Miniprotein binders against q9bqp7. Designs and how they scored, part 29

Target 1, 240 residues: q9bqp7
Amino acid sequence: VPQNWFPIFNPERSDKPNASDPSVPLKIPLQRNVIPSVTRVLQQTMTKQQVFLLERWKQRMILELGEDGFKEYTSNVFLQGKRFHEALESILSPQETLKERDENLLKSGYIESVQHILKDVSGVRALESAVQHETLNYIGLLDCVAEYQGKLCVIDWKTSEKPKPFIQSTFDNPLQVVAYMGAMNHDTNYSFQVQCGLIVVAYKDGSPAHPHFMDAELCSQYWTKWLLRLEEYTEKKKNQ

## First folded at step 21 (miniprotein)

Design Qh4
Fold by ESMFold2, fold request of step 22:
Structure Qh4 (fold): chain B 240 residues (1-240), chain A 104 residues (1-104)
Amino acid sequence: as target 1 above (240 residues)
Amino acid sequence: SPELKKELVQSVEWLLKEVEELLRMGDLWYAAWMARMAVDFAEDTGDPELIRRVALLLVRVAAIAGRPELVEEAIRVFEELARRNPDPEIREIAEEAIRRLREL
């Protein structure tokens, strides 16, 4: 149980009608701040066991690929993720839908993988947008807020190869999603609230992506775990 | 190496606890994903008793989830486990797990 529990919703925000038609999804710029990011909090509060397993996996990959081969592998995975996110932001932006896009950006197994998901995505409210929890003092950059099958979600896009590699971001991804959700719900740049999460795992070979839906109850349980990680982070920095 | 094996075993046992928590929360997809990963690291220990414990957990997670794609992914994990390991005890663990998964 966190010492300083805080609700994932903002009880002061109240239900207000949104504009009948959004013109452009929100894209709040990330500002330089001294307060920690979600990803920094999660990285700095990994358990000893998480760290050990990550290093074990890294060493096995280096034995198989060589040091240069492993560096190339990780660089390629990172680049593929960046291109995937760029493509999705382009596809989901109403303004860019009316213009030609980079054909190489759209020619990807990952983009093929998510086509059936994109048919169920509508009402895009935010893309690659900064969030700040003004009370708990943390920031993040979320991928997307949109309706999925009629539910407004914080959506996180992930790429995966088969078999799926051990990556720290996968372990803590649900915590990342709920941290963004809580921050958005307490950020004055946003006029709406979000209660659900969606993690979309896209596959390099174009196989249908897995949509991992997180309802409000599941989000609440992960929120408690996020608060514990944030408390642990704060305590570590207090002693420095 | 004995110190590294001890730490690896402890880390696999930590993974088992995390899978149980994910089951309690009802996050069956993440439970299955983490259980599959636990099999991989349990194999790395070379400890058949730990491998059996993790194998049974993955089978249980797949059974609770009741999703064909998770069952198929679990079967692939055990097929690879059997392929990589000449030890008859480990191969028997993998084949029993596959049999249970196919009965789902």
Scores: ipSAE 0.799, ipTM 0.915, lowest interface PAE 0.7, mean pLDDT 86

Design Qh6
Fold by ESMFold2, look of step 21:
Structure Qh6 (fold): chain B 240 residues (1-240), chain A 104 residues (1-104)
Amino acid sequence: as target 1 above (240 residues)
Amino acid sequence: SPELAKELVQSVEWLLKEVEELLRMGDLWYAAWMARLAVDFAEDTGDPELIRRVAELLVRVARIAGRPELVEEAIRVFEELARRNPDPEIREIAEEAIRRLREL
């Protein structure tokens, strides 16, 4: 139980944007400052077992690929993820002013993988946008805020090479998503709020992506776990 | 080394606890994913009793979830476990898990 519980939802806000909202999705720039990021908090509060399993996975990959092979593998995974996010931002933007189209960017198994999900995505409100929790003082950069099957969600896009998942990116994903939700709901740059989360796992081979929907109740339970991680982080900084 | 083997077992035990928590929260997809991960790391221990415990947990998660795709993923996990392991005890654990999953 957190010592200082704070609600994930803001009762002062509507779930639905004002009718006069701009047609272009929000893209709030991320500012460098001393306020910890969601990813920093999660990285600094991993359990020793989580750290051990990640290292064990890394060593198995190195044995299979060699050290240079593993380095190239991880570099390629990050590059493919970056390209995937860029492609999705381009696809979901109603105006191509965000960047030029690149046909090669749009040609990937990952994009094929998410096509059936994108049919259910509408009402895009934010893309690659910074969030800050005004009261709890943490920041993040969310991938997307849009409706999925009629429910407004923070949507997180993940890539997977099925037989060898990059587990570093998946252990705490639900906490990351709810932390972004809470921050957005209490950030003065946003006039609306979100009650649900969605994690979409796309596959390199084009296999149908998995949509992991988190309703408000589940999000509230993960929110409690996020608050414990944030509290743990804060205690570590007091003792340094 | 013996120290790494002990820490691996402790980390698999931690995964089992995480799966139980995810079940309590009702996140059946993540519970199944973590249970599949636990099978993978339990295989690394070579301990048939630990492998049996995580196998039974994955079968239980799939039963609770009641979703055909999760059952199919679990079956594939156990098929690979049986294929990679010549130990008759581990093969029996995998084959029994597959039988239970197919009866769902």
Scores: ipSAE 0.803, ipTM 0.916, lowest interface PAE 0.7, mean pLDDT 86
Fold by OpenDDE base, fold request of step 22:
Structure Qh6 (fold): chain B 240 residues (1-240), chain A 104 residues (1-104)
Amino acid sequence: as target 1 above (240 residues)
Amino acid sequence: SPELAKELVQSVEWLLKEVEELLRMGDLWYAAWMARLAVDFAEDTGDPELIRRVAELLVRVARIAGRPELVEEAIRVFEELARRNPDPEIREIAEEAIRRLREL
């Protein structure tokens, strides 16, 4: 049980979009400060087993691709991920805010992969927007807040080149999503709250993406796990 | 090294526990994902007993989930396991898992 318990949901906020919600998605810039990011907290609190499995995967990939091949692979994965997020931001942004859509960004297997999910996405509230939990003292950059099949979700987009999940990005994905939810729900820059999460894994070959929907109950369970990771991080930093 | 092999087995055992926790939480999608990952790392051990345990867990997760897509993904994992392993015992484990999954 976390020593510093804090609720994921804010009872003072409505789950219903206010009619006064801006038609334009929020895009709050991430301020680089002394406050740890969600990603940093998760990376610094990985278990020995997670670290071992990641290293084992890396070694296996180096054996298959060579050292230079693995570096290239890693660089390509990051670049493809970035381009995919940029393309999604462009797709989900209102047309008036669209800089000249680089049509080349939209011509990807990953974009094809998520088309069936995008049909069920509406009511975009935030895109690439910073969240800060003032009390728990962490920040993050969330990908998207939108309605999926009529439910307001924090949506996190992932890319996979292979049917086998990329291990580095996958172990703590549910924790990342709920950390963003909890921060947003208590960030004064947001007038609404989110109770659901959605992880979407897009495939390079254009195969249908897999949506993983997390309801409020499941999010609450992962929130407890997130709080434990945050406490562990805080303790490690006090001892440094 | 024998030490690395031991650490790998321990890490697979950890994954098995994580899958059980995910099942308890009701996150069947992520349970299936972690179970597929466990099969991949168990393969690296070459231990048929461990592979069998992980295979049984993945089949169980797929059964509980009742989602055709998760069943198909599990089948693909075991087809690849059978293809990549010359050990008849590991192949039999994979083939048996496929049979069980097709009966779902």
Scores: ipSAE 0.799, ipTM 0.912, lowest interface PAE 0.6, mean pLDDT 90
Fold by OpenDDE base, fold request of step 22:
Structure Qh6 (fold): chain B 240 residues (1-240), chain A 104 residues (1-104)
Amino acid sequence: as target 1 above (240 residues)
Amino acid sequence: SPELAKELVQSVEWLLKEVEELLRMGDLWYAAWMARLAVDFAEDTGDPELIRRVAELLVRVARIAGRPELVEEAIRVFEELARRNPDPEIREIAEEAIRRLREL
């Protein structure tokens, strides 16, 4: 049990969209502060087993691709991920804010992969928006807050070149999502609450993306795990 | 090195525990994902008994989940396992797992 318990949900906030919600998704810039990011907390609190498995995966990839090939692969994964997020932001942004859609960004297998998911996405509230948990002292940049099949979700978009997901991002993805949820639910810049999470894995070949929906109960369970990771991080920093 | 092999086995055992926890939590999608990952790392050990244990777990997860997509993904993992391994015991484990999955 976490020593510093804090609820994931804010009882003072409504799950109902206010009728006055701006038609434009929130895009709060990430401020560079001494406050750790969700990603930093997760990276520094990985288990020995996670670290080992990631290194093993890396070594296998280097054996398959060579060192230069692996560097190129990593660079391409990063670039493709970035382009995919940019394309999604363009798609999910209101038409009035759509600068000339770079048609080239939309012509990707990843975009094709998520088309069936996008059909179920509506009511976009935030895109590439910073969240801060003032009490627990962490920050993050969430990809999307929108309704999926009528349920308001923090959506995290992932890219996979191979049917096997990119291992680096996979171990702590649920924790990342709930960390963003908890922060958003207690961030004064947001007037609403989110109770669900959605992880979407898009595939380069255009095969149908896989949605992983996390309900409020599952999110609450992962929230406990996140709090433990945050405490571990805090303890490690006190000892440094 | 023997030490690396030991650490790999320990890490696979850790993955198995994580899968069981995910099952307890009710996250069947992520349980299946972690179980598929466990198959890949178990393969690196070359230990048929460990591979069997992981395979059985993945089949169980797929059965519990009842999602066609997870079953298909598990089948693909085992098809690849069978194709990549010259060891007839490992191939048999994979083929048996595929048979069980096709019966879901």
Scores: ipSAE 0.785, ipTM 0.907, lowest interface PAE 0.6, mean pLDDT 90
Fold by ESMFold2, fold request of step 22:
Structure Qh6 (fold): chain B 240 residues (1-240), chain A 104 residues (1-104)
Amino acid sequence: as target 1 above (240 residues)
Amino acid sequence: SPELAKELVQSVEWLLKEVEELLRMGDLWYAAWMARLAVDFAEDTGDPELIRRVAELLVRVARIAGRPELVEEAIRVFEELARRNPDPEIREIAEEAIRRLREL
């Protein structure tokens, strides 16, 4: 149980859909500062079992690929993830319709994998946008806020090679989503509130992506777990 | 080493507890994913009793979820478990799990 509970939703914001959606999605720039990011908090508060399993997975990969092969593999996974997010931002932004850029970014199995999901996405409110929880003092960069099948969601896009899931990002993915949600709901740069989450796992081979919907109740339960991780992080930093 | 083997078993038991928590929260996709991960690491222990416990959990998660894609993924996990393991006890665990999953 967190010692200092804080609500994920902001009672001063409407829980109704805004009738006047912005014509251009918000993209709040990241500011260089000393408060921790969501991903740093999660990385530094992994349980020892989580660390052990990740290290064991890493050793299996090194045995298969060699140390240099593993380094190249992880670099390629990181680059593919960046390209995927860039492509999605371009697809979902009305300002980025340039043919040559879109054509190059659309050449991946990951983009093919999400086509059926994108048909259900509308009302894009934010893309690759910074969030800050001004009370709890953490920051993040969320991928997307949009309606999915009529529900306004914080949407997180993830890539997977299917036979070799990347364990670290998958374990904490729901915590990342709710941390962004809580930050957005308490960030003065945003005037709306989001109560649902969507995690979309795209596959390199183009197989249909899995849309993992998280309703408000599930988000609230993951929020409690996020608060525990944030408390643990704060305590560790006091002792350094 | 004995220390690494003990820590692996503890980590699989931790995964079992996390799966139960995810079921309680109603996150059936993550429960199934984590149960499949637990089968993979339980296989690594070589302990048939632990493998059986995790197999039963994955079957239960698939039954509760009632989603064909999760059942199919679970079957693939057990087919690979049986293929990789010549131990008759482990093969029996995998084949029994597949039979139960096909009856869903």
Scores: ipSAE 0.806, ipTM 0.917, lowest interface PAE 0.7, mean pLDDT 86
Fold by ESMFold2, fold request of step 22:
Structure Qh6 (fold): chain B 240 residues (1-240), chain A 104 residues (1-104)
Amino acid sequence: as target 1 above (240 residues)
Amino acid sequence: SPELAKELVQSVEWLLKEVEELLRMGDLWYAAWMARLAVDFAEDTGDPELIRRVAELLVRVARIAGRPELVEEAIRVFEELARRNPDPEIREIAEEAIRRLREL
């Protein structure tokens, strides 16, 4: 249980779609600040067991691929993830047109993988948008806020290569999602809130992505775990 | 080394604890994912008792989740475990887990 609990939801905000909301999705710029990002908090508060398992995974990959092969693999995973996010932002932006989309960007197994999910996504409210929790003092850059099957979600897009899944970010992905959610719900740049999360893992070979839905109750439980990680981070910085 | 072997066992124990917490929270997809990961690292220990514990947990998670794709993935995990391990005790653990999963 965290010593300083704070609510994830804001009762003064609606999570209902607004039929009179014709604006383009929000894209709040990330501001340089001394307050920590969600990803920095999570990276700095991994348990020793989590660190150990990730290192063993890396060593097995290096044994399989060689050191240069692993370095190339890692670089390709990063590049493919970046391209995937760029493609999704283009696809989901209402001001984007076919003329403004890079057709090579849209040609990937990852995009094929998520097609069945995208047909259920609507009401996009934010894309690649900064969030800040002024009270808890952290920032983040969320991928997407949109309705999925009628429920407004913070959506996080991840890539996976099926025979060699990249596990580094998977341990804490739900914490990342709820941290963004809590920040958005209390960020004055936003007038609405979200209570659900969606993690979408897309596959390089085009296999159907799995939509991992997190309802409000599950998000609240992950929020408690996020608060513990933020608390640990804060104590670490006080001791430095 | 003995210290690395101890840390590996402790890390698998940590995964077991995380799986139980994920089950309590109702996150069955993440529980299954971590249980499969626990089997993989438990195999790395070579400890049949620990492998049995994680195998039983993955079977339990698949039963609770009630989703055919998670059952199929768990079966593949145990098929690979049996294929990679000549130790009869580890093979029996894997084969028993497969039998239980097929009854689902």
Scores: ipSAE 0.801, ipTM 0.915, lowest interface PAE 0.7, mean pLDDT 86

Design Qh6
Fold by OpenDDE base, look of step 21:
Structure Qh6 (fold): chain B 240 residues (1-240), chain A 104 residues (1-104)
Amino acid sequence: as target 1 above (240 residues)
Amino acid sequence: SPELAKELVQSVEWLLKEVEELLRMGDLWYAAWMARLAVDFAEDTGDPELIRRVAELLVRVARIAGRPELVEEAIRVFEELARRNPDPEIREIAEEAIRRLREL
């Protein structure tokens, strides 16, 4: 049990989508402070087993691709992920804010992959927006807050290359999502609460993306795990 | 190195525990994903018994999930396992897993 328990959900915020669907999604800029990001917390609190698995995966990839090939692969994966997020932000943004859609950004297997998911996405409330948990002292940049099949979710978009999924992108994703949820639910910049998470794994080959829906119960379970990781991080930093 | 092999086995054992926890939590997709990962790393050990345990777990996860796509993905994993391994015991494990998955 975490020593510093904090709820994922804010009892002071009504679950009722109160006001007007904001015509424009929120985009709060990330302020670079001494406050750790969710990603940093997760990366620095990986288990020995997780680290080993990642290192072993890396070694296998280097053996297959060579060192330079692996660097190129990693760079390409990062670039493809970035472009995919930019394309999604463009797609999910209101038409009036759509700068000239680089049509080239929309021509990806990943975009094709998520088309069936996008049909079920509506009511976009935030895109690439910063969240801060003031009490627990962490920050993050969430991809999207929207309704998926009528349920308001923090949506996290991930890219995977078939047949070998990029192990780094999926391992702690549930923790990342709930961390964003908990932060948003207690961030004063947001007037609403999220009770569900959605991880969407898009595939490079355009095969149908996988939607991993996280209900409130599952989110609560992962929230406990997140709190433990955050405590571990905090202890590690005090000892440095 | 013997040390690397030991660490690999320990990591696979950890993955198996994580899969069981994910199953307990009801996160079946992540359970399946992690089980597939466990198969991949168990293969690196060359231990047929460990591979068998992981294979059984993946089959169980796929069965519990009841999703055709997860079953198909699991089948693909075992087809590839059989293809890559000349060891008849590992091939048998993979083929048996495929048979079980096709009966779902």
Scores: ipSAE 0.743, ipTM 0.886, lowest interface PAE 0.7, mean pLDDT 89

